# Miniprotein binders against 8-oxo-dGDP phosphatase NUDT18 (nudt18): the designs that were tried, part 18

Target 1, 325 residues: 8-oxo-dGDP phosphatase NUDT18 (nudt18), of Danio rerio (Zebrafish) (Brachydanio rerio) (q568q0)
Amino acid sequence: MDSQSSILEENLEKILRGEGLEFDSVAEQVDPVTLRKNVCYIVGAVIFNSKEEVLMVQEAKRECYGRWYLPAGRMEECESILEALQREVREEAGIDCQPITLLLVQEQGPRWVRFIFLAEETGGSLKTTAEADDESLQAHWWDRKSPLPLRAHDILSLIDAGLKYRRNPWFPVTQPVDFPCHVVCQRLFLTFISSRADADDRLWLLMSNNNTSHHPRLPIVVSFRTYISKAVSKLIEDCMPSSYISVHIRGILGVQHNGRIPGKTDGICFNTLVLLENTEEGAEIGSPPSLETDCYRWQEVTNQGLKAKIIERIKDGSVLPFQSL
Short names: E, the ipSAE of ESMFold2; O, the ipSAE of OpenDDE; V2, 0.75 times the mean of E and O plus 0.25 times the DockQ between their complexes.

## First folded at step 10 (miniprotein)

Design n1 (from m1 with E45Y; at its last look DockQ between E and O 0.75; V2 from the best seeds 0.69)
Fold by ESMFold2, look of step 10:
Structure n1 (fold): chain B 325 residues (1-325), chain A 81 residues (1-81)
Amino acid sequence: as target 1 above (325 residues)
Amino acid sequence: SEKVRITITVEGSPEEIREFLKRVEEIAKRLGLWVVVIREGNRVYIEIRGDPEEVKKLAEEILRIARELGLKVEVEIEVKE
């Protein structure tokens, strides 16, 4: 007979490795999101050749005609995130690619979410002006030094992040995992750490109580027409009625999406690493805040190997960054 | 009972954000209001909820501190009943 704590520990390891977990049901009925109606996902690629020149495409659109940008575009129905990336790079630049890792996930409020990848060329040939169409005029390798009229300068930091990662990765390879999700949400890896100079750190995770199963699971917070990162405040309101709560979103452990059934699986689940900042509230210093509901509980992580892995990720910030614009 | 919710979004350097949050925490705890601070890199969301007079008082003080420190600020207000 299995131990529920052993199952939990295995699931936590999977999330830490970026493998994800099948999406659990949410606590309340929420309408699925629908691509092109109330969500817009953008993919973009940072690809270098052997000379560390970056793949750039020349825009065909009237408003930015002739200006240059990274290969990027909107995800279409029935695509995975990786399929959208490969399609956009092929359409705009003529290049086949294989993703190496996500570099950054960006959000612009409820308008769009953008997935930026470091990828490598695996085939194809640069699009020439003879092949110009509505997607792009041509593609070139840019040395990053020569003047080039850019559509926007936001891509310079993305290119820099790609160079840095390629030379010295600062978080584990992270790629989207093929699990369906009907909402835009976060599965919260919400941590509290007590640290003292003369004692070992203690680590707690916030867990949902689940009436449909006896096994514990991580809380899920659904985004409702707002910045995804703000959605954690709803969880805090529900379970920690203290007057001041501070949390630090460290980044993303994984991304789950599948997109196969329009209007039903167009959502995304982010597995998000969050640190609850220590407060002076409560009966004893170093304990997590009291919970005012039976829907959640604090679970101390007593497995020393697992505890060390989680604390290291929090301390080093070795996670895929998430940026709100 | 009418309640309001205000969300103040602040962006700045890590040093500016740390000083800002220290001052906000002190005021929020003194007033005893429900406040949630969500930090994401150089961006901070501060959500305040309560009676209109109390929320307005805290929000005005937070905005004053943000302007003193030269932070980029965005405000969203909604009335809850």
Scores: ipSAE 0.705, ipTM 0.878, lowest interface PAE 0.8, mean pLDDT 85
Fold by OpenDDE base, look of step 10:
Structure n1 (fold): chain B 325 residues (1-325), chain A 81 residues (1-81)
Amino acid sequence: as target 1 above (325 residues)
Amino acid sequence: SEKVRITITVEGSPEEIREFLKRVEEIAKRLGLWVVVIREGNRVYIEIRGDPEEVKKLAEEILRIARELGLKVEVEIEVKE
């Protein structure tokens, strides 16, 4: 095997396991993001007790005073996503927790990203009204049946997702990994599959040719003012301007975040699984779309085991859900 | 020649989106315009680029389909000189 192909396969396997890759320089000179200045990250927890009651906190904020929500808050400087989660659950609910998995990532462009976790209680005691502060009034284990004045009804779907995952995990455990990034971006695991009636499926990955490094890289797309999910459009426009292209963002394979150095490592890299479909008239049945730029190329995945794993993840949808709000 | 970009954002159930996308694909293929469809969860972004008259026509047809299906729709128009 060519040394480059072996490195690529290893890197793809890492990404598929929810592991990180070192973030290489973005080709575009993009200013670093700074937490609480130009980006806001929120963490939230879905925590169940042994009775399948969900941990709820009563809001102390004037705008929603006395309403109930999941333990959730803004990340602070010099925190990992997991540290922020554990801090917020402790501060708002008095509960110590251990994250099990990310359940959902929600975004409104790079300026607002919310990470929802399934977590488990490891200790602590429910915050009481005697311990009320500006963060929360109290915490309660909610049976999900009794009337509770909710801050927002969006938490019901999150709770349901947590219950469903606990019963039947439909994607691998996905936790943020400690890799520095200075921007909010997606590393695109952009796939094209050619299905032939009488032959094995062929799989291609879109690769970046703008490599300062000697190894093949997946494309990185930075989001500026649009939804993170929409950021792929520019890449498609640059590469494939002449055709009808269907892009299906399947979900997230991994989340990379360091958070240790304010204004330098406050970025997030989402390893995003994408399926591209093309229906060009006259294209060879079973080839990926022709590229109109040398900045990118199609790389066929010839390793049968790796190909099968990737196709399975695409077909099953066994990836972390990503939602634009 | 002025090129117009129209982005149509649609929200709906997976079933509604599937039906919507099927109809959009059929129309888009007939007109030969640059069309990118980005599907993410319960949202679909359709970007159309080309001549203003053709883009407008396709956008109107897409919007009609979305309305027929009862989908939430947002439209953004960008004109590039």
Scores: ipSAE 0.620, ipTM 0.867, lowest interface PAE 0.6, mean pLDDT 90
ESMFold2 (binder alone), look of step 10: mean pLDDT 79; pTM 0.754

Design n2 (from n1 with E40L; at its last look DockQ between E and O 0.07; V2 from the best seeds 0.00; counts 0 for: pae O 8.9 > 1.5, placed apart)
Fold by ESMFold2, look of step 10:
Structure n2 (fold): chain B 325 residues (1-325), chain A 81 residues (1-81)
Amino acid sequence: as target 1 above (325 residues)
Amino acid sequence: SEKVRITITVEGSPEEIREFLKRVEEIAKRLGLWVVVIRLGNRVYIEIRGDPEEVKKLAEEILRIARELGLKVEVEIEVKE
């Protein structure tokens, strides 16, 4: 194996494990995003006690005063995503926590992203009404059966996902990693599978040509003024002249963020697993779509272990879910 | 000549989306327009680009299929040169 092949395979393994890769450049000059100016990140927590009761917070905010919700709040400057989670749970509920895994990432375009975590209680004591403030009125363990006036019912599916993950995880533990990024973007793990009835499937990845190194890198797509999920269409439009292209965003392999320098490192890179759809079931499909430019190439994954691992992640959907609202 | 872009967003159950996409693919191949489909869970984004008359024709067929299947639909239209 040569040095370029070994480097690529190692980098692919890091991304599959959720470890990420250093983020250093994009094709276009784009101003960095700035927290609280043009992006808003929300953290939320699903936390259970030993009786499988879920931690709930009574809202102090005027528009939902007295209603109950999960501990949640806006990320602040100079925080990691995990630090924001721990701060919000402590401020609203009085509880110390340790993150276990992300359960879901949600978006409302490039300006609003919510990170939902499964976490565990490690200390503290529930906030009482004597401690009510602008953050919350009190906190309570909810048995999930007794009547409780909820701020919104969207949290019921989040609580259910937390219970299911505790009992039988369906994707590897995924937590944000500490890599700086100046934009909201996706590093695309974009796959094509050649299906053949008489042989093993072949796996292809879309790679970009890096002007400063000889090994190819995964493409990066920046979200400008649209949903993060829709940004893949820009890459397809730029390089694939087919009359019909269908892709399936499977989910997130990893999340990269470092909020240490306001206005410089407030961005997020999502490492996203994407499948080009096969159009003919059971038919032999020989090659991926033709590319219009030499800025990209299709790279076959010939390492059999790595190929099998990637195909199983795609087939099983064993990835952190991603949702557009 | 003038070009137009239409983005159609649909939501539905997995079964409804699967049937929808089969029919959209068939029609897109017949009309030969540039089409990109992005599936994320039960949400699908469909971008169509081309001459106004051809894009309108394809969009009308896609909307008819979505209506027949009871899908929630949003449409964005942009005229480009």
Scores: ipSAE 0.738, ipTM 0.883, lowest interface PAE 0.6, mean pLDDT 86
Fold by OpenDDE base, look of step 10:
Structure n2 (fold): chain B 325 residues (1-325), chain A 81 residues (1-81)
Amino acid sequence: as target 1 above (325 residues)
Amino acid sequence: SEKVRITITVEGSPEEIREFLKRVEEIAKRLGLWVVVIRLGNRVYIEIRGDPEEVKKLAEEILRIARELGLKVEVEIEVKE
C-alpha cells in the first residue's frame, strides 16, 4: 500500500472513532475567534437519576425568574467543553457529573454553538433555595409528568433524546477531544456512494488538493456569518456548480476543541459526515459528480473494511445529531 | 423578542441558481444576517431567521433577485412568539 493511502485510511479510522486530527492550516487567512467576544459556546446537561427523573434548575434571571430549565450555561475562558459542563452543573444544581456522550450540537453559526450532553450524577447534593444565587434558585429531580413551569419547551426533545440514547445508543459515544483550533470550522467527511443493483457499492471521499501537505487532507470549511451547515453547500457550489446534487449533512463524527488559550484556541473543528446524492435523472450513477476546480479531488475508498464502516454509519445515521437553529 | 423565520424556495436552471445564490450571499453578508441555503438540484431552499424587520428586509431583497432572474418562488413565513 502506498504510504499516503495508509495514512489516509488511518486518519479516516480515527475520525470515525470520534478521535481528532491536528488542525491543518486553513489556506484562507481567517482571524481567530475569541470566546465571549465574537463566539459564544453553551453547554447543557441531560442527567437522569435511578428513577429516570431529570435534573432541572430553576432560573434566577429576571426575564425567566422561577422557570425551570436544564443545567446549562456559557463556557468561560480557559476551560474545555467538559470542564464547562461540569462547572455549570455544579454551580446551577450542586451536582457533580460525568459526561456520557454528546447528544446534540446546535448552532446559529459560529456566534452561537450549544453542546448538549447526556451525563450521569457522580456526587454532590441538590442546590436548595438557601443556596440561591444569580445562576440558579434551586435544583430538582423532575419526574417529567408533574406540572413544571418550563423556561422553554425545547428541553423536552433533549430529555427524550437522552432517554432514547440510554435505552438504545444509536451512535457511538462522542466526546470533545483536545485539539487546538483557532476558528469555527468543519472538516468535511464528504462522501459519494454509487449503488448499482448488481455491484458492490463504490465510495468516494472529497479530498483537498492543498499543495502544502504531503498527505491527503479532508476539506476544511470555515463559517463566518452563516450557519455552519451552509459552508458545506458553498463548497459544493464552488466545486460542482453544474451538478444536480442533494447535500445531506448526516451529523458529526467528532468535536475538536482546546479552549486553553483565549483568542488563539477558542475555535472548534467539527468532523462532519456529509452524503452527496446525484438527483439528476439518467446521470451516470457510477461516478461522483465532476469537479470544476483543481482545489479538490475525489478519492475512492478501496479498503473494503473501511468502506463498509463508512457506508454503515451513513445508512444507520449513527452520528451525533447536528441542528442549525 | 418576536423571532421570524422565513423560508424561500426557488427553482431554476443551474446558471440562474448560481447567480441567485451569489447575490443572496452578498446581500446576507451586507445585512449581517444568518441564512441557511440548501441546494437540491434545480431547487434552492433558503431559511432566514432573526429580528422581524431585518428578516423582512432580507426576504424582500431575495425575492426581488428571484423575480429579476425569473425564478419560481415559494415563501413560507413562521412567527415564533
Scores: ipSAE 0.008, ipTM 0.247, lowest interface PAE 8.9, mean pLDDT 86
ESMFold2 (binder alone), look of step 10: mean pLDDT 79; pTM 0.755

Design n3 (from n1 with T7E; at its last look DockQ between E and O 0.70; V2 from the best seeds 0.00; counts 0 for: pTM E .793 < .8)
Fold by ESMFold2, look of step 10:
Order: C-alpha cells, then structure tokens, then sequence
Structure n3 (fold): chain B 325 residues (1-325), chain A 81 residues (1-81)
C-alpha cells in the first residue's frame, strides 16, 4: 500500500466514523453565508423520561398559541449546533440535556435546515405556567396516547424514530463536529457498486483531482439558494454528461459546523453518502460511467474491510437520514 | 442559446416511486436526453436539459406517468443558456 492510498483510507475511515475532515477550499471564491441573513438553522429535541413519555412544550407564539410541539428553536449567532440545542431545551422546557445522536436532518429549500436530536435529560425542572414567557407557556411529559393539540403532526414520526433508536440503533452515533465552514455544502461520498457473474462486488468512489492538492480528495458541492440535495446534479453535469444518471442520497455520515465567527463560519458541511444507482436491475455492470473531465476520477476501494463497511452502510441504509420537504 | 432546463419533483410511496423510476428511465434512454434523477426517501427530483421540443416531450411523458400512478407532482421551468 503506498502513502497516498494509506492517507485516503485513513480519511475515509474518519468520515465513516463521523469525525469529519478539515474543510477544503472550494474551487472558486463564493461569499460566506450569514446566519439569519441567508441561512436559518433550527434545532429540535426528542427526550424521553424513564416511563418513555416524551418532552413537549406548549407554544407561546401567536400563530400556534397553546398548541404543543417538541422543544425547538432557531440557532443564534456564535453558537454550535449542540449549544443551540441545549439552550432551546432549557429556555422552552426548563430541562438540561445532553445529546445522544442526531436522528434526522431536514431541509425546506433555502428557507431552513432542521437538526433533530435524540437527547437525555440531565437536570433542571419542567417549566410551569408560572414561568410562562414568549419562549413557551409550559412543558410536560406526554404519554403519547392522551389527546394533545399538536402544532403539527410531523413530530410523530420523529418521536417514533427516537424510540426505535433507543431500542435498536440502526446507524452509528452521529453528532455535529467542530469544523468551521463558510458555505452550505456537501462533501460527497459518491459510490458505485459493480457486480459481475462469479465475482465479488467491487466498490468505486468518485475522487476530485484538486490542483492545490497532491492527493485525491472527496468532491465538494456548494448549495446556493436551493435545496442542498439538488447540488449533486451540478457535479453530475460537469463530469458525467451521459444521457441518464440516477443517484440515491442514502444519508449523512457527518455534519461539520462551528458558528464561532458570524458571517465567516456560519456554513455547514454535510458528509453525504450517495449511491450511483445501476440503471438495469440484475444486469452485470463491470465499471462506473465514463468521466469526460480530468477533474475527477473513479477510485476503486480495494481494502476488503473498508469495502465491506461501506457496502453494508449503503445496503442497510445505516446512515443518519436526510430529508427534503 | 436554445437549451432549456425543466425540474420536476415527485413524491409517493416507495412502491409507486420504484415503478415510476423504471418507466422514466426507459423513456429517457430512448430519447437520449441529459437527465439526472436524484432520489431521496419518498421524493424524486428530476432535471432535464436539452432542445426545447424534446425536453417538453419528455416532461409530458414523465407527468403522465406520475399522474397514472397517483403521485404528488411539482414542476419548475427554468431557461438555462
């Protein structure tokens, strides 16, 4: 194994473990995003007590006054995602918490990105009506059966995901890691799985040939005023101008953010697992699509242990879900 | 430039999406247009680029299939150089 192969495999393992990598420069200069100007991040928490009742807060906001929802709110300047979570739960519910894992990342076009956490109560006391303010009226543990007027029913599947994860985690613990990023982007773990008769599957990974780097790196696609998930199409157009290309965004391997410098580090890098789907079910496909540029190359993953890990994540969907609304 | 770009978003059950994608792939390959499909859970985003008349024909076929299968559809038309 040579030096460049060892470096690549080490970096791939870091990404698979959710540890992330220092954010690389983009190919061209783009203006940094700014919190509350052109990005909005929302955090929300699923927290259970010993009876498996879920923490709910009663909304004080006029449009949904008196209705119930998960503790949730907008990230503020100079906060990490985890700091925002802990602040919102404390402000709305009176509860201190520690994150266990992200359960879901959601996007609503350019309007917002929402981070839903499974978290654990570590202290505090439920907010009562005597403590009502503009953040919330009160907080309760909900048995998930009694009638409760909900602000929206989208949280029911989130609560269910939290229960299922507690019982049997289906992806590794994934929490945001402290790496600054100036744009909203994806580092693409873009895979192709080839199969042939009488042979093991082979795994290929798309790599970028950055002029400033002496070794291949994972591609980065930047989102600008659109759905994050759509950004993959620009990369496909640049390197795979074949007539039909189908990809499946499997989910997120990691989230990178720190938010420490307003207007400079308000971005987020998602390390995303993407499968280039076979166009013919059951057909033997020996190699990935041709690339029409020298800016990228297909790199086969020949380390058998690493290959097995990646293929398992893809086929089992053992990744943090990413959902466009 | 005479190139046009159409974006179509489709949502449905996993079973409906699988059938939809099989039929879309057949048509896209027959017409030989640049088509990118991005699948994410129960949503599919489709981007088509090419000659206006052929893009329109493919988009109409895709919309017909989506309606036959009872899928939720959103369409956005943009002109790209």
Amino acid sequence: as target 1 above (325 residues)
Amino acid sequence: SEKVRIEITVEGSPEEIREFLKRVEEIAKRLGLWVVVIREGNRVYIEIRGDPEEVKKLAEEILRIARELGLKVEVEIEVKE
Scores: ipSAE 0.752, ipTM 0.889, lowest interface PAE 0.6, mean pLDDT 86
Fold by OpenDDE base, look of step 10:
Structure n3 (fold): chain B 325 residues (1-325), chain A 81 residues (1-81)
Amino acid sequence: as target 1 above (325 residues)
Amino acid sequence: SEKVRIEITVEGSPEEIREFLKRVEEIAKRLGLWVVVIREGNRVYIEIRGDPEEVKKLAEEILRIARELGLKVEVEIEVKE
């Protein structure tokens, strides 16, 4: 095997396991993001006790005073996503927790990203009204049946997702990994599958050629003013002349974030699984779309084991959900 | 010739989206316009590019289909290129 192909396969396997890769310089000089200045990251926790009661906190903020929500807050400077989660749950609920997995990532462009975790209690004690502060009034284990004045009803779907995951995990445990990034971006695991009636499925992966490195790399797209999910459209416009292209963002394979150096490593890299379909009449049945630029190329995945793993993840949808709001 | 880009965002159930995309594909292929469809969760982003008259026609048809299927249309943006 060419040394380059072996390295690529290893890197693809790492990404599929939810591991990170070193972030390469984006070809475009994009200014670094800065937490609390031009980006806001929020963490939230779905935590169940042994009775399947969910940890709720009562809001101290004037706008929603006395309403109940999940433990959730904004990330501060110089903390990881996991540190922020544990801090917020402790501050708002008095509970010590450990994250089990990310449940959902929500976004409103790069300026607003929310990470929802399934977590478990490891210690602490419920915050009481005697301990009320500007963060929260108190915490409570909610049976999900009794009336509770909710801040927002969106938490019900998050709670349901947490329950469903605990019963039957439908994607691998996914936790943020410590890799520095200076922008909010997606590393695209962009796939094309050719299904032939009488042949094994062929799999192609879109690769970037604009690398200073000698190794093939996955494309990185940066979102500036649009939903992070829409950032792929620019890549499609730049490289694919096809009259009709269908892009299906399946979800996230991994989240890379460091957060240690304000204004330098406040970025996030989402390793995103994408399926591209092209249905142009007259294209060779089962070939990926032709590219109009040398900046990208299709790489066929010939390793049968790796191909099978990727196709399985695409078909099963066994990836971390990503939602634009 | 002045090209126009129209962006349409719709939201619906997976079943509704599937039917919607099928119909959009059929129309898009017939008209031969540049169309990019991005599906993410319960949302679909559609970008159409081409001649203004044809783009507008396709956009109107897409919006009609969305309404017929009871999909929520969230965004419609016209950009002159």
Scores: ipSAE 0.649, ipTM 0.880, lowest interface PAE 0.6, mean pLDDT 90
ESMFold2 (binder alone), look of step 10: mean pLDDT 76; pTM 0.710

Design n4 (from n1 with K22R K29R; at its last look DockQ between E and O 0.73; V2 from the best seeds 0.69)
Fold by ESMFold2, look of step 10:
Structure n4 (fold): chain B 325 residues (1-325), chain A 81 residues (1-81)
Amino acid sequence: as target 1 above (325 residues)
Amino acid sequence: SEKVRITITVEGSPEEIREFLRRVEEIARRLGLWVVVIREGNRVYIEIRGDPEEVKKLAEEILRIARELGLKVEVEIEVKE
């Protein structure tokens, strides 16, 4: 096997396992994002006890005083996403926790991102009303049956997702990885699958040619003043001269963030699984759409094990969900 | 150039989205315009770029289909210099 092919396959396996890759520079001239200046990251936790009761906190904020919600709060400077989660659960509920997996990433453009975790209790004691402060009034395990005045009902689907994941995980454990990034962006695992009844599926990945590195890499799309998920259209505009292109964002293979240097490492790189959809009924399609630029190329994945793994993730949707609000 | 870009965002059930996209593809291919469809769960972004009159024609058809199917709709307009 060629050394460049072996390196590519190793890197693809790392991304598929959620391990990520060190963040390379972007081709565009963009300013770094800065936490609490032009981006806001929120963490939230779904935690169950042995009775499948869910950890809830009673809000101290004026706007929702006395209402109940999941433990959740804003990330602070110099924290990793996991450190922020553990701090918020401790501050609001009195509970020490360890994350099991991300359950959902939500966004309202590049300036607002929420990370929802399934986590487990590892210590501490529930906060009582005697310990009430500006963070919360108290914490309780909720049986999910008794009436409870909720701050908002969006958490019901999050709790349900946590229960379902515990019973039957539908994507691999996915945790943020410690790689610095200066922008909010996506590394696109953009795929095309050719399906013919008389042969095995063929799989192509879109690769960047505009990198002077000695190994090929996946394209990066930086988010500018728009929803993160929508930003993939910029790449399509740059390289595909078709009158109709349909893509399906399947979800996230991994999340990369460091946060250690304010104003320099406050960004996030999402490793995003995207399918370029076949829409022509009854036609055989042997190769992906033509590219107008030489900045990108289609790379067929010929390693049968790797191909099967990628196609399975796409078809089953076995990826961390990404949701625009 | 004098090109416009619009983004139509719709949300609906999986069945509604499937039917919506089938009809949108048919119209987009008939008109031969640059169209990018981005699916994310039950949300769809439809980005159209081209001459103002052509973009308006396609956008009106897409909005009619979305209304017929009872989808939640938002429109954003951007003019590229």
Scores: ipSAE 0.737, ipTM 0.888, lowest interface PAE 0.6, mean pLDDT 86
Fold by OpenDDE base, look of step 10:
Order: sequence, then structure tokens, then C-alpha cells
Structure n4 (fold): chain B 325 residues (1-325), chain A 81 residues (1-81)
Amino acid sequence: as target 1 above (325 residues)
Amino acid sequence: SEKVRITITVEGSPEEIREFLRRVEEIARRLGLWVVVIREGNRVYIEIRGDPEEVKKLAEEILRIARELGLKVEVEIEVKE
């Protein structure tokens, strides 16, 4: 195997395992994001006890005073996503926790991203009304049956997702990994599959050619003022002439975030699995769309084991859910 | 020639989205316009680019389908010179 192909395959396997890769310089001069100035990250926890009761906190904020929500809050400067999660759960609920997995990422463009975790209690004691502060009034283990005045009903779907995952994990354990990024972006694991009735499926991956590195890299798309999920459209517009292109964002393979240096490493890189379908008339049945630019190329994945793993992840949808709000 | 870009964003259940996309694909293939459909979770973004009259016609048809299915719809129009 050419040394380049071996490195690419290893990097693809790392991404598929939810591991990170070093963030490459974005070709576009994009200003770094700064936490609490131009981006806001929120963490939230779904935590169950041995009775399948969910940890709830009572809001101290005037706007929703006395209503109940999941332990959730804004990340602070110089925190990892996991540190922020553990801090917020401790401050709001008095509970020490460990994250099991990300359950869901929600976004409203790069300015607002929420990370929802399934976590487990490791210690602490429920915050009481005697310990009430500006963060929360108290914490309670909710049986999910008794009436509780909720701040918002969106938490019900999150709780259900947590229960479903605990019963049957439908994607691999996915936790944020410590890799610095200065922007909110997606590293696109953009795939095309050719299925022929009489032949094995062929798999192509879109690669970027604009790298100073000797090795082909996955495309990185930066989100500016639109939903992170929509940012792929610019890449498609720039490189694909096809009259009809269907892009299916399957979900997230991994989340890269460092957060150690304010205004330098406050970015997030989402390793995003994407399936592209082309319906261009007259294209060879099962070839990837022709590219109008040399900035990108299709790379066929010839390693049968790797190909099978990627196709399985696409078909099963065994990826971290991503939701635009 | 002025090219118009229309982005239609729809939100719905997975079942509604599947039916919506099926119907949109059928129409889009017939008109031969540049159409990009981005599906993510509960949202679909449809970007249409081309001649203003044809883009408008396709957009109107897509919007009709979305209304028939009871989908939440947002429309953005950009005119590029």
C-alpha cells in the first residue's frame, strides 16, 4: 500500500471511532470564535438513578422561576465540554457525575450549540432549598409520571432518548475529544455509494486538494451565519454541476473541542457523516458526480473492511444525532 | 442573466419529510434546474438556482407540497446579479 493510502485509512478509522484529527488551517481566513462573545455553548445532562428517575433542577431565574428543567448551563472560558457538564450538574443539582455519551447536538448556527449528554451519578447529594442560589433552587429525582411544572417540554424527548440509549445503544459511545479548533466547522466525511445489482457496492469519499500537507484531507466547511447543517451547500454549489443533488447529513462521528485558550481554541470541529446522492441524467450509473474544481477529488475506498464499516454506519444510522433548531 | 436563489426550509416528522422529499425529487427531476436538497434530522433545506421564472415555478410547487403535508416552511430569496 502506498504510504499515503495507509495514513488516510488510519485517519478514517480514527474518525469512525469518534477520535479526533489535528485541525488543519482552513483555507479561508476566518476569524476565530470567542466563547461568550460571538458563540455560546450549552451543556445539558440526562441522568438516571437506579429507579429510572431523572435528575431535575428547579430554576431560580425570574423568567422561569420554580419551573423544572434538566441540569444545563453555559460553558465558561477555559473549560472542556466535559468539565462544563460536570460543573453545571454539581452547581445546579449538587450531584457528581460522569458522562456516558453524547446523546444529541443541537444548533442554531455557530452562535448557539447545545451538547446533551447521558451521564451517571458518581456521588454528591441533591441540592436542597436551603442551598438555593441564582443557579437553581433545588434538585429532585423525577419519576416522569408525577406532575412537574416543566420549563420546556423539549426535555421529554431528551429523557426518552436517554432511556432508549440505555436500553439499546444505537450508536457508539461518543465523547468530545481534546483537539484545538479556532472556528465552528464541520469536517465532512462526505460519501457516495454506487450500488449495482450485480456488483459489490463501491464507495467514494470527497477529499480536499487544497492542503499544504502531502496527504489528502477531508473537506472542512466553516459555518458563518447559517445553520451548521446548511454549510455544506456552499461546497456543493462550488464543486458539483449536477442539476439535482441530494445531501443527507447522517449525523456526527466525533466532536473536537479544546476550550483552553479564550478566543483561540474556542472553536468546535464536528466530524460529520454525509451521504450524497446524484440523479444527474446521463451520468454513468453509479459514478460519483463530476467536479468542476480541482480543489476537491473523489477517492475510492478500496479497503473492503473499511468500506464495509462506513457503509454499515450509513445504513444503520449509528451516529450521534445532530439537530438544527 | 439574473440568477435567483431560493432556499426553502421545511420541518416535520421523519415520515412527513420522506414523503415531501419523494414528491420534490419527482418534480425537480422534470424541470432540470439546479436543486440541492440537504436533509438533516427534522429539517430539509432545498436550494434552487436558475432563471427567475422557472425557479419561482418550482418553488411554488414545492411550497404547495409542503402545505399539503402540513409542514412548517420558511423561504429565503436571494437575487444574485
Scores: ipSAE 0.610, ipTM 0.864, lowest interface PAE 0.6, mean pLDDT 90
ESMFold2 (binder alone), look of step 10: mean pLDDT 79; pTM 0.758

